# VH-VL binders against Apolipoprotein N-acyltransferase (lnt), part 13

Target 1, 229 residues: Apolipoprotein N-acyltransferase (lnt), of Prochlorococcus marinus subsp. pastoris (q7v0g7r236to464)
Amino acid sequence: WQTNMPTREKTNFKNQFINDKLISAQKIALSNDAKLLITPEGTLNNNFNLNFKSKIRMLAGGFRNSKNGLRSSLLGYQIGDKTYSSFIDKHRLVPLGEKIPGFLNIFSRGLSAVGGIQPGSDSRFFKWKFTQPLAIAICYEITDGFKIRNAVKSGAELIISAANLDPYPRKLHYQFLSLARVRSIENKKDNIIISNTGPSGLISEEGKIIKLFDPNTEQNDVVNPNFSI
Short names: E, the ipSAE of ESMFold2; O, the ipSAE of ESMFold2 at other seeds; V2, 0.75 times the mean of E and O plus 0.25 times the DockQ between their complexes.

## First folded at step 4 (VH-VL)

Design p12 (from b12 with heavy chain S52N W53T S55T, light chain N32Y N93F; framework fv_rovalpituzumab; at its last look DockQ between E and O 0.05; V2 from the best seeds 0.00; counts 0 for: pae E 17.5 > 2, placed apart)
Fold by ESMFold2-Fast, scan of step 4:
Structure p12 (fold): chain C 229 residues (1-229), chain A 121 residues (1-121), chain B 107 residues (1-107)
Amino acid sequence: as target 1 above (229 residues)
Amino acid sequence: QVQLVQSGAEVKKPGASVKVSCKASGYTFTGYGMNWVRQAPGQGLEWMGWINTYTGDTTYADDFKGRVTMTTDTSTSTAYMELRSLRSDDTAVYYCARGPYEDFGEYMDVWGQGTLVTVSS
Amino acid sequence: EIVMTQSPATLSVSPGERATLSCKASQSVSDYVVWYQQKPGQAPRLLIYGASTRATGIPARFSGSGSGTEFTLTISSLQSEDFAVYYCQQYNFWPITFGQGTKLEIK
């Protein structure tokens, strides 16, 4: 699900709007026989709960509170869940230094570590019970090839890259896409990319773009990755 | 008093289009999804599709994809269902029915009175 | 799609008796089943949702039970106004689907 929700305004969206969009997104996913719904980074507000029981497995970008502070996460919902039952926290909060113009100001606007978000575990391995394992990259975690490679060596069959790139220049959007392609090539795994305004789509294990959503539009569509067997 | 009031009966020729309206009152229109269900004479209930009244997103049953369009006008708390390329076997009573979002909008707690659409040559 | 099969097609009972209506799903729908009552010339009326939760204003003589693939609507001490067609519907899977109906008629 590519949400096309502006980052600067996301905290102003009511939980009702997000719930209604998720109901629509899940209905569309189910009507297309999807097995998993993925949302961009930061889709859900802090302390968010579904006001319905999830009808599909979902990985939703959002925030969670821990005893050590607020964390930016990908939140796992099983079928039947109203509250996430699993999670993976964002560990890498800043991009490569001098190569990104104005990166401190950009991350301040994006609710990064400068905005009070705490880093989580550095493991990028994610698994629900009875499902295939995933390697997860949230935003700039895609730059850390070592941690993603470790998740794949631990058994991950697919890479998922979730981002919210709305506050960032177009150049960073294409750099994100380029890095996602590199991760697919070096690990021989498909990569599903989901970001709020784009890029979103599917990259093959050879780094080929199989499907790419139109940027700056709301889209809910199915991609069918090639899982390693 | 919560109620859904539908537009009146229509007679159409094959190949025509019909647009049925459903005006809601007594509740917050955007707090609930709207379903459309039809019933041919002497037959059972057939689900046509659903619209999210807050977002405008729709999901249609496979038999109606390409022929049906569901819309809403939130300023008048009215839902619309347009069925195109009418055939004689589209003769039915068409119902709008409200679904609570807490249950994904998929059970229908309030129903309109129904609109009879007759398709005859 | 999930097929909902209701039985019997017609049930003949006398006022004051107990009526039991059956609904079977082609695969497990958990407890996501709804029952509606429809009288001639009228829109359907919600009776039960979530397999067993009675809707607001529905008399206590109506009760629903079941989970998985087998569901039952029971009407105790049948009243004259209860003679109608009853439909079950599942809402666990897309698309939502209805049973073909059971007509409850006076013996």
Scores: ipSAE 0.161, ipTM 0.651, lowest interface PAE 5.5, mean pLDDT 77
Fold by ESMFold2, look of step 5:
Order: sequence, then C-alpha cells, then structure tokens
Structure p12 (fold): chain C 229 residues (1-229), chain A 121 residues (1-121), chain B 107 residues (1-107)
Amino acid sequence: as target 1 above (229 residues)
Amino acid sequence: QVQLVQSGAEVKKPGASVKVSCKASGYTFTGYGMNWVRQAPGQGLEWMGWINTYTGDTTYADDFKGRVTMTTDTSTSTAYMELRSLRSDDTAVYYCARGPYEDFGEYMDVWGQGTLVTVSS
Amino acid sequence: EIVMTQSPATLSVSPGERATLSCKASQSVSDYVVWYQQKPGQAPRLLIYGASTRATGIPARFSGSGSGTEFTLTISSLQSEDFAVYYCQQYNFWPITFGQGTKLEIK
C-alpha cells in the first residue's frame, strides 16, 4: 500500500512549477531593466522557497507560518535570496465595520475559504533594506483609507495594491481598481496594482491610469489553496 | 549517466524548416532549464533561446523571434527546437544545453553533441 | 544587452607555460560569469562558473577570477590537450551573451 511518490515529492513538484514561472518572470523583468518584481496575492504556497537565487528584488504574494497560525503576506526577497528576508502580513481577514458592504463580504468569503489564516498587524507601512518605504494593501485592505494614509504620513513613498481576484465577478475587479485610484489621489502617491487575472498596472498620484494590463490573464495548475486558474 | 543526445545531421533547402530533438537521460528532465545555442562554421557561439522544461515558457533571442519555436515533451524527456524559413546563413551546428535552476538556469553544465544543419540549394 | 569582449583573439603559448585570458563586460555582471572550452568538432565544455568555481572534473590548473566588469581565466602549466578556443559568458542579465572567443594555440 505504499505509494511510489511520497507527499513531500508531490509538494516539491508543485513548488518546482512556481519556481519555474518565477524564473521566467525575473528574466522578463531584467530584460526590461525593472528594479522590483511584484506578484499577486496568494502566488506562493505555504512553506515555499526559491530553488534559485533571486536576481531582482521581489515582493511576492504568498503564505507564511507564524506562531499564531498561517498568514497571508507579501514576502520580500532581496537579490541573492532563496528564502524571503522580510514580509508584511495581511491585516484583518474580515472587515472591521459593523455593516459589511456587499463587495467586502465576497472578499471575506474568498479569504475564509483558505481556513486557518490569522490576521497580521494593522499597520500598512513597510520598510525593507535598500528600497523606499511602501504602503501595502492586500485585497480588501485597499478599502481602509485611514491605514493607507497613516502609512504615507509615516513616510511611505509608493502604494502597492495586491490581490487575488480570480474567483470574483468582473464588477469587483473594477471596484478594486476604483479604490486603488482613490488611494493614489488622496495620498498623492503612485500606486502599483498587481492581480492574478484582474487589473494590474500603474496609477499616478493624480489618479490617472498610466498603464493597465489585460485583466483576463489566466494561470492553470497554480499551487495555492485560494484558487485555481 | 547524465546525457543529452540530439537528432542527426540534416540537409535542407532555403525556405524549409528543421526540427532538432534533444533527448535527456540520467536526470530529472524538468529539474533543469534547456538552452539552444548555435555555431556557424568557424564562428563563435550564439544563444538562440531558453525553455522552461516544466511550464513550457520560452524566451527567445531577438534575432530568432518569429522564426523559432522551442517545445518539450516531458513524457519522453525530449526538448525540440524548430527553425523556420531557413536561409543559407542558418547553416550551423545546433546545440541543446541544460542549465541548473539554482543559478537561474542560464549557465550550461551539460551539452548535447550538436546537430549540423546545412542549408543549400 | 551586455557585450562580453575577450582578449586576445589568439594567444600563442608553449606547453608547460601559463596562459591568461581576459573577458570584459560592458557593465557590471557581478560574479555571474562562465568559461567554456571548445575543441574542434566537439561541444563546449564547462570549465568555470560563478567567475571562480571549477566545474566537476576540471583540473586544478584552470582557475578563474574577477568580479564586476573584468574577468580572467588562467591556465597554469599548459598541457597539449588545453589548446582550444575559450569562451566567456555572462548570466547576470537576460539575454545571456558570449564573448567572441580566444583561440589558444601552440607557438
């Protein structure tokens, strides 16, 4: 009754797929002289490590184990890293308001499907070595203008908005984009938007959409408990 | 034990295409990236592109974009390179070469024996 | 793209002597440099990667050094089998690029 492939080897196979996609992404980023690679929420699975040394600074959406349970995070990789050296955890897996707006409820159901994920710190300010300070919003966190404003007041020079929008209706994709534009305008900071199949691009400090990529990008066989592409 | 074995020499006319195979043995095929490099007679090495053997994603050198297609068949541990619209200056030895992913898959530790492709009238 | 420039184009040296081959990158490539040896009618052979790490099975007379923009392959006590063409390659940036080669020949 013993299988030929232990569970660890199956995990390594899926880990290898993600590593190979990241190698391709870093090659493209380097050929375009990019300084930072950002991936959507939930790109990396639990306990993920690179099988190569990162050639570019990378903020990758993923999961990490913490003392109080699993966290949804942006994970920071410096040049030369095989394991992340910094992180910022998603705060509030469920919105704080006593009334939950309909689109936030959909985000909450998607987030709850991961199971066992614990909220992180409520600060959205992120500083790591050799980069400018950042204001981070993961998925529904973009709705909390006070936390983003506080991060900008603390010195953040750029807003990063990351999401996994794959399971959600197209209406919510546009609402995510609209909220990201509002955060750029009210804080007078550029906002980089990264999503898996939804809107990704750059919003100027005036709220102008400088670049917007095709929102219908699909990924099949993605190793992540939050979605399949 | 680790080995890359390429298909045999080919003679083609201008305008035709060629598909070179590269069969891997002695290692886990999807654990290494695959490069294709060519060398015209008496000339240096020219990188043509790279394929991710697990995902099938490709990166082609600019001089070959639009004419080259790199593919893999993981069930047979074989990589393929097809060059279309052949010209006489495509006469060269074509090599496959694997690269370990630990170093971004771009230095080449094992090379195939080479496949001579001759393009003539 | 990063241009790798090798010098000299041809180096004539007697067996038993030392050869020094140079490779210059058009901008810093850190230590992501490879050296290959190629004999007539054969595929290239990996000698050095990471600028200074000898590949498995490469004799100790081969050594590499350098970082940034300038790199050197040194072959001490040349053997008859060492007369070949040598290529450097950078792998810090896409696309990867090769130097034009240095032919090492018997004087």
Scores: ipSAE 0.005, ipTM 0.485, lowest interface PAE 13.5, mean pLDDT 75
Fold by ESMFold2 at other seeds, look of step 5:
Structure p12 (fold): chain C 229 residues (1-229), chain A 121 residues (1-121), chain B 107 residues (1-107)
Amino acid sequence: as target 1 above (229 residues)
Amino acid sequence: QVQLVQSGAEVKKPGASVKVSCKASGYTFTGYGMNWVRQAPGQGLEWMGWINTYTGDTTYADDFKGRVTMTTDTSTSTAYMELRSLRSDDTAVYYCARGPYEDFGEYMDVWGQGTLVTVSS
Amino acid sequence: EIVMTQSPATLSVSPGERATLSCKASQSVSDYVVWYQQKPGQAPRLLIYGASTRATGIPARFSGSGSGTEFTLTISSLQSEDFAVYYCQQYNFWPITFGQGTKLEIK
C-alpha cells in the first residue's frame, strides 16, 4: 500500500540523480573539449551502471564488488561504456596483519590494486588505453610518498588525487592540500585534486596552486596540466 | 495517457514578462528532463533551454541567458518558464517537451500543446 | 554551436512514391540525431531518434540512417498524412540545434 515506499524505488531515484549529474558533467566537459572527466572518491554507488553510453573517458570514484568484499576504487569508463572497463582499487591493510609469510606478501600487496593493469602489487601506477600513464592516490594514499614516487619512476606523467573528505575537519582538508603540493614538488609532476567537499584544483609541478575551487560547492571545470614527454 | 498541458495564450506589452506553466501527468515527473522550445510564426524551432527535473540544474541557450528562468515544482509535477524584458520578436508559440535521461538523450518524445505569446505595443 | 543543414527546403512528391530528406551537421554528432514531423497548428512529433531508431507507434515506412555528419530520413510509399514539415535535431552537444526544416508537399 502507500504507507511505505519500496526500497527498489528509493534506489532507482538515487541512481537517476547520479546519472543526471554525470550527464550534465559530461556535456560541460565536451563543450570545453576536455579529454578526461574525473570525479571524487565515492561518487558512484556499488553496482552502479550508467543509463547512458559515456561520451568521454571518465575516471569515477566508486565501489565495486570483488570476491573478497567491497572495494573503493577509481572506475574507468571508455567512450561508449555503460559499465566500467578498468579500475584501480584503494589500498588497505591485509587481513593477516603484521606477520605475513613472504609468498603471501604478493597477494596482500595486490588486494587493493586488483585492477587489470597492475598485476599483484599495491602500485599507484595506472596505464589506461588512450591516456598518458597516471599516478593515482585515493584519499589517505597521498600520505605514502614512496608509492607515488614509484609510479612516477614507472612512467606516470600526471598525479591524480581523489578523496571524500566529508568526515574530516577543515584543518585536515588543508593538510590534504599541503600533501598534494609536496607530491607535485618532489616528483616534478602536475597534480589534479578532486574532492567532494574539500580542495579541488590543479597544482603545478613547482607546487604552485594554479586553480583552487571553493570548498563545499559542486563545480565542473577544465584544467590543462603539463605532461612530460 | 502521458500529457504535458500548458497554460493559455497570453498577450503582453514590450518590457513585460511572461511565465508559462507546463503540467505533467501520466508519468514520473522527475524521470525525464524538460526542454523549452519556441517557434515564431512561419519559422523553425529554437531551443531555449533545459532543466533537470530531479536536480533543478538548468542550461540556457545564449540568446536567452539573462532573460529566462526555468523552474519546477515537483509536488505539482509542473515546470515553468519565465521570459523577462519581452520584445516584439519574442512573439512565438512556446513549447515544453520532455526528454528521457537514458542513453544521453535530449530527444523530445512528448510535447505540450504550445502557448502563444503575443508581444505588441 | 553545431549547424544542422537540411535539404531540400521543399520536396514535392506524389502519394505512393518514396521521399528522401537530408540533414548535414557542421561537425560530427555521432548518431545523436532525431527527426520530427510537424503539421500545421500542431506540436512536433518524434519519428526517429539515435539516427535510425523508430519511435513507438511510427510506421515502418519511416526509416533513418547516418552517422557523423550526414543523415537521411526516408519515407517509402508516401501516404496522404505524411505531407508535413520535417525537422532534424542533434543532441550530442549543447546547445541543442535544429535544422531549418524540409516541407514535404503533394505534387
Scores: ipSAE 0.007, ipTM 0.552, lowest interface PAE 9.7, mean pLDDT 77
ESMFold2 (binder alone), look of step 5: mean pLDDT 93; pTM 0.948
ESMFold2, look of step 6: ipSAE 0.000; ipTM 0.428
ESMFold2 (binder alone), look of step 6: mean pLDDT 93; pTM 0.946
ESMFold2 at other seeds, look of step 6: ipSAE 0.005; ipTM 0.448

Design p14 (from b12 with heavy chain G31S W53A T59N, light chain V33L V34A; framework fv_rovalpituzumab)
Fold by ESMFold2-Fast, scan of step 4:
Structure p14 (fold): chain C 229 residues (1-229), chain A 121 residues (1-121), chain B 107 residues (1-107)
Amino acid sequence: as target 1 above (229 residues)
Amino acid sequence: QVQLVQSGAEVKKPGASVKVSCKASGYTFTSYGMNWVRQAPGQGLEWMGWISAYSGDTNYADDFKGRVTMTTDTSTSTAYMELRSLRSDDTAVYYCARGPYEDFGEYMDVWGQGTLVTVSS
Amino acid sequence: EIVMTQSPATLSVSPGERATLSCKASQSVSDNLAWYQQKPGQAPRLLIYGASTRATGIPARFSGSGSGTEFTLTISSLQSEDFAVYYCQQYNNWPITFGQGTKLEIK
């Protein structure tokens, strides 16, 4: 689900509105025989609970509280869940001199949009009982090729790249897409990209763009990766 | 008291359109979804579609896509269903039915009294 | 779309007896199933949702059971007001679909 909920407006959205959109997105997904619904980074507010039981497996970008503070995460919902039953936390911090300076400065502004975010585990391997394992990149974690490669070596069969790139310049959107393509090629795995306003779509294991959603539009659409559930 | 009150019976010629209203009272209108269900004489129930009174999002059954439009007016707590290009086999009682927010209209706990729409030459 | 099949089409029973109505889905609908009662000239009335949860104000003699593809509505001691048409409805998938009904007749 490409939400097209700009970051500024998103901070004013009530949980009722988000629940309404999720119900619509799940019903559309089920009508198209989808097996998994994926949302962009930061879609769900802190302490969010569904006001309905999930009808489909869902990986939703959102926030969670832990004993060590607020985490930005991809939250796993099984069929029947009202709250997430699995998660993987965003881990990548911005170290000076280790990455491209301009790229990191842009992402640093995004981290500041949600003050108090704490780092999670550095593993990008997500093992879910009812699906094949996944390699997860939340926003600029896609720059960490070694961690994605390690997840694939551990058995991940699909790469999922969830982001919220709305606050950033168009050139960064294209850099993100280019990095996602490189990750697919080097690991020989399909990559599903989902971002708030785009880019979103499916990249093949050969780095080809199989499907790309229209940017700056709300779009519920189906992609068929080379992946078994 | 929670109730849904629908507009009165309509007689239409083939090719015309009809717009049925459903006025809600006794609850917070935007906290529930609204379904539209029809029933031809002596036949069973047929689901036409659903609308969120909060967001305005709709989902229509395939048989009605392209000729049905569902809307709401939150200032008057009223839902509307417009069916176009009427045929004789559209003769039916049309119901609006409220769905609880938790499942968003998926099961229907409060029903309007029904509006008979007759399509004849 | 999911096809809902109810049986029997008509069930003839006497007041005080037990009635058992069946509803089958063409594919699994989990527990996302509702039952409705409709009397002539009236709108349907919700009896059961979530396959087994009685709606507010529904007498205890009505009970629902089942999950997946096979569902049952049981009326344990029929009253005269229970003679009506009963519909099952799945809400697991879009579009929402209804069974074609079971008519409960006296005698």
Scores: ipSAE 0.006, ipTM 0.489, lowest interface PAE 12.6, mean pLDDT 77

Design p15 (from b12 with heavy chain T59E, light chain D31Y N93Y; framework fv_rovalpituzumab)
Fold by ESMFold2-Fast, scan of step 4:
Structure p15 (fold): chain C 229 residues (1-229), chain A 121 residues (1-121), chain B 107 residues (1-107)
Amino acid sequence: as target 1 above (229 residues)
Amino acid sequence: QVQLVQSGAEVKKPGASVKVSCKASGYTFTGYGMNWVRQAPGQGLEWMGWISWYSGDTEYADDFKGRVTMTTDTSTSTAYMELRSLRSDDTAVYYCARGPYEDFGEYMDVWGQGTLVTVSS
Amino acid sequence: EIVMTQSPATLSVSPGERATLSCKASQSVSYNVVWYQQKPGQAPRLLIYGASTRATGIPARFSGSGSGTEFTLTISSLQSEDFAVYYCQQYNYWPITFGQGTKLEIK
């Protein structure tokens, strides 16, 4: 942009829209006695703050600025928080190659839109205050079975798979779902999947799809994994 | 000076629809939600629903789902509440009331003066 | 939906006395309770939000307390202008729900 003030104003407008949606989502979650609200990858804008105090524990896909650059992250909010108090950064970016296949080429161009994403720690183990430890996979990290297995060996009791698959072909959505099932089977842990337009739902430790949200619709649903949160 | 000014009293027949307006001034309305609350003569307060000035998201109380619609027109800073299929027991004073987003924003800090809607045959 | 129950329905007191009004929620609403004052022919006026935070311009004689399911509004030294109907409201859950009101009347 050639002017910085209108850009800041537009960012504030989008942040207000996200705040409105989060207020609605948290009220729906509380009305259904949910214990945790999880959002897809990239739901929150860079430098996002809640305009209200969180009423429920929340794991929100978003961005975090660090001294080494912008990080794509899953951000943890405790009850009472206006800004995140915990985070886990995305480690695995799309692999480089001599040639990028069509669907990966589209993914690469999509990532360029958020500009300058840096990889974070390779640990997928997320120890969060007042909850059981989690194994976190953000988008393509679901392909790294070794790192997810290490998180489970470290004590993680649930796998959370957060993604933004909206710009990608249906075949990639099914591949993502298949990998999530394999991770559940090999680790004997339930997997909660959340993506903007799908797939989203709950996979059992046997790889069975317990619940799958309707694709291409805005949906707030409660799932009950094989342990308390 | 924050102010909410509502449209004037209405008399309707059963089966008709009524659309009440609420003009907001003196604040940045996109930072707030608008609640609609009614009060039948001699009775308590009853929440009807909420609308966001920014997103247009609405939440309606179950008793009104299917016959209430809440909208906003940012160009005129006016919120609207339309209630359809009116019954005699819909006779009430209808209020719009502002809720700030802090702590979910459902404490209603500024109220309109109220609009009396009378439904009679 | 959350049921808010106010008691007593009517409280008769004299100016200068202390009035204590009760509000109970059918399940925990944390601190997310509001108190309003309504005089005949007027819109409700915000008194207390967040169970205990006094709204701007509200006299210090009004105080709120409580958390979870039990909430209280106290008026420590009643003035003549305080005789009105008082409503509690929860905002922890949608739908928003109000108590049925407590009418404060002069003895």
Scores: ipSAE 0.006, ipTM 0.535, lowest interface PAE 9.2, mean pLDDT 76

Design p16 (framework fv_rovalpituzumab)
Fold by ESMFold2-Fast, scan of step 4:
Structure p16 (fold): chain C 229 residues (1-229), chain A 122 residues (1-122), chain B 107 residues (1-107)
Amino acid sequence: as target 1 above (229 residues)
Amino acid sequence: QVQLVQSGAEVKKPGASVKVSCKASGYTFTGYGMNWVRQAPGQGLEWMGWISWYSGDTTYADDFKGRVTMTTDTSTSTAYMELRSLRSDDTAVYYCARGPYEDFGEYYMDVWGQGTLVTVSS
Amino acid sequence: EIVMTQSPATLSVSPGERATLSCKASQSVSDNVVWYQQKPGQAPRLLIYGASTRATGIPARFSGSGSGTEFTLTISSLQSEDFAVYYCQQYNNWPITFGQGTKLEIK
């Protein structure tokens, strides 16, 4: 689900609106026999709970509280869950004062603007019941080829790249897409990319763009990745 | 100084449509949403819906879904609320009201338009 | 939808007295409650948001309290200009819902 939602409007009041959108997205997914619903980075507010039982497996971008502070995460919902039962936290954080390439500088500034985000585990391997293992990249983590390669070596059969590129210039969106293609080629794995305003779509294990969603639109669409032999 | 100025009073027949405008000034629109609230004579306040100035996304109250449409025109800094299939009980003062976004949880209405009286009569 | 119930419907008090207005939600709205004042022929005016935060320019005699399902607006020393209708509103869930109003009138 490419949400096309404003990132600035994250509130408890908006939780009912997000619930209504998730119900609609799940109905569309189920009507198309989808196996998994994926949302962009930062879709769910802190302390978000579904007001219904999930009807489909879902990976939702959002925030979670931990004893070490607020974490930006992909939250895993099984069928029947109202609260996430699995998660993988964003791990890559650039230290204050470091000089980095302009591309990464802009992503670092976006993280700083959110504030209070703590680094998570550096493992990008996500093992989930009733689905194939996944390699997860949240936003600029797609730049870390070594960590994604390690997840694939651990058994991941599909790469999922979730982002919120809304705060960044449009040229960076296509640089992000290019990096996702490189990760698919070097690991011989399909890559599903999902972001708030785009780009979103499916990249093959050969780096070909199989499907690309229209930018700046709300779009519920189905992609069928091919899992590697 | 923030100001919301609404269009003038309207008289409509049952079955007609009405489109009320709300011209905003004195603030950056993309940081705020716009609420529409109505008040029938001698009655309380009734929320109709909300539109994001940033995305154009809307949320409508169930009683109005299917016959209300909210839009914005950023070039003229104007929000619109169109209500279709008017009935006599749609006679009310219609208000636009700004909701802040910068507080990221505060959907209170801090600035209100002066109101537009819509009378539905045969 | 969340139903907001205000009581009393009408409160008769004298200038200089304290007025206490109640607002109850049909389910928890945390502290996401707003109070508005409306005078005849005028648009509502924001008084309190977040259950207890006074809006800019609102006199100190207005105070709000409460959380969950029960909320109170207190006016500590009534002025002649305070006689109006007061509405509570929740913004915890879509749709936004208002109470039916409490009319504050001179005894």
Scores: ipSAE 0.000, ipTM 0.407, lowest interface PAE 18.9, mean pLDDT 74

Design p17 (framework fv_rovalpituzumab)
Fold by ESMFold2-Fast, scan of step 4:
Structure p17 (fold): chain C 229 residues (1-229), chain A 122 residues (1-122), chain B 107 residues (1-107)
Amino acid sequence: as target 1 above (229 residues)
Amino acid sequence: QVQLVQSGAEVKKPGASVKVSCKASGYTFTGYGMNWVRQAPGQGLEWMGWISWYSGDTTYADDFKGRVTMTTDTSTSTAYMELRSLRSDDTAVYYCARGPYYEDFGEYMDVWGQGTLVTVSS
Amino acid sequence: EIVMTQSPATLSVSPGERATLSCKASQSVSDNVVWYQQKPGQAPRLLIYGASTRATGIPARFSGSGSGTEFTLTISSLQSEDFAVYYCQQYNNWPITFGQGTKLEIK
């Protein structure tokens, strides 16, 4: 699911709107015989719960509270879940000294809005019930080849790259796509990319772009990686 | 108390378009889906499509893609279904019906409009 | 798309008898099946959703059962007002699909 929801607009959305969109996305996924629904980074609001039981396995970008503060995460929902039953937290935060040109004004408000986000475990290995293990990269984590390689060495059979690249210039979107291709090649694994406004699609284990979603549109589409679930 | 009230009967020529309205009352219109279902004389029920009031998302049945448009007007709590390039076999009663989008998806139709007869003259 | 097949097309029974109506899906729809009653000149009326949950105000003589691909609507001790056309519908997948209906008529 490429949501195409502007990041600014998300802060004013009600949980009801997100639930409505998720029901539509899941029905579309099931109609196309999809086995897994993946959303971009930060799709769900803080303290979000489904108002329905999930009908499909889902990895949703969102947030979770821990004793050590707020975590940005991919939240795992099994069929029948109303709240996530598994998660993997974003480990890598953007360093203050390495901010992107034009980032400063957005950065100040962004930190206030998401204040207290702490890094999680540095493992990118996600072992999920009823699927083969996954290697997960949330946004900036795609730059850490060693951690993704460690996840693949631990048994991960597919790389999932979830992002929200709206704050960044289009050049960085291209670089993100390029880096995702490199990760696929070096690990000999397919990579599913999902981002709010793009890029989104499927990259083969040879680094070829098999499918790309139309950028800046809401897309519910199915990709078939070389992967057993 | 919950009611869906549809616009009156229409007679159209082949090739014309028809736009049927469905006004919701007695409940909060937002947060629900609206289904459109038709029934030709002596035939069964045929699903045409669905629209979300809250998100505006639409899904149309394959037989109607390219010919149907579903919209909503928040200010009047009214849903619309426009069918274009009418053929004689489009003669039917057209219903709007509320899908609750409750827990467990719940896209069964719990409240129905009274129906709008559209006759396409030949 | 999922095809819903109802049988029989017409069932002739007397008041006080039990009627059993069948609905078959071309592939599994879990328990996401709904039953409607339609009388001539009227809109359909919701009877049962989730295969077995009776809608508010529906008499206890109506019961639904089934899961996967085989579903049944049972009406015990038929009343005169129960003679109508009955439709099943799945809401597991889009597009939403209906069965072709079973007409329940007086012998």
Scores: ipSAE 0.005, ipTM 0.507, lowest interface PAE 10.8, mean pLDDT 74

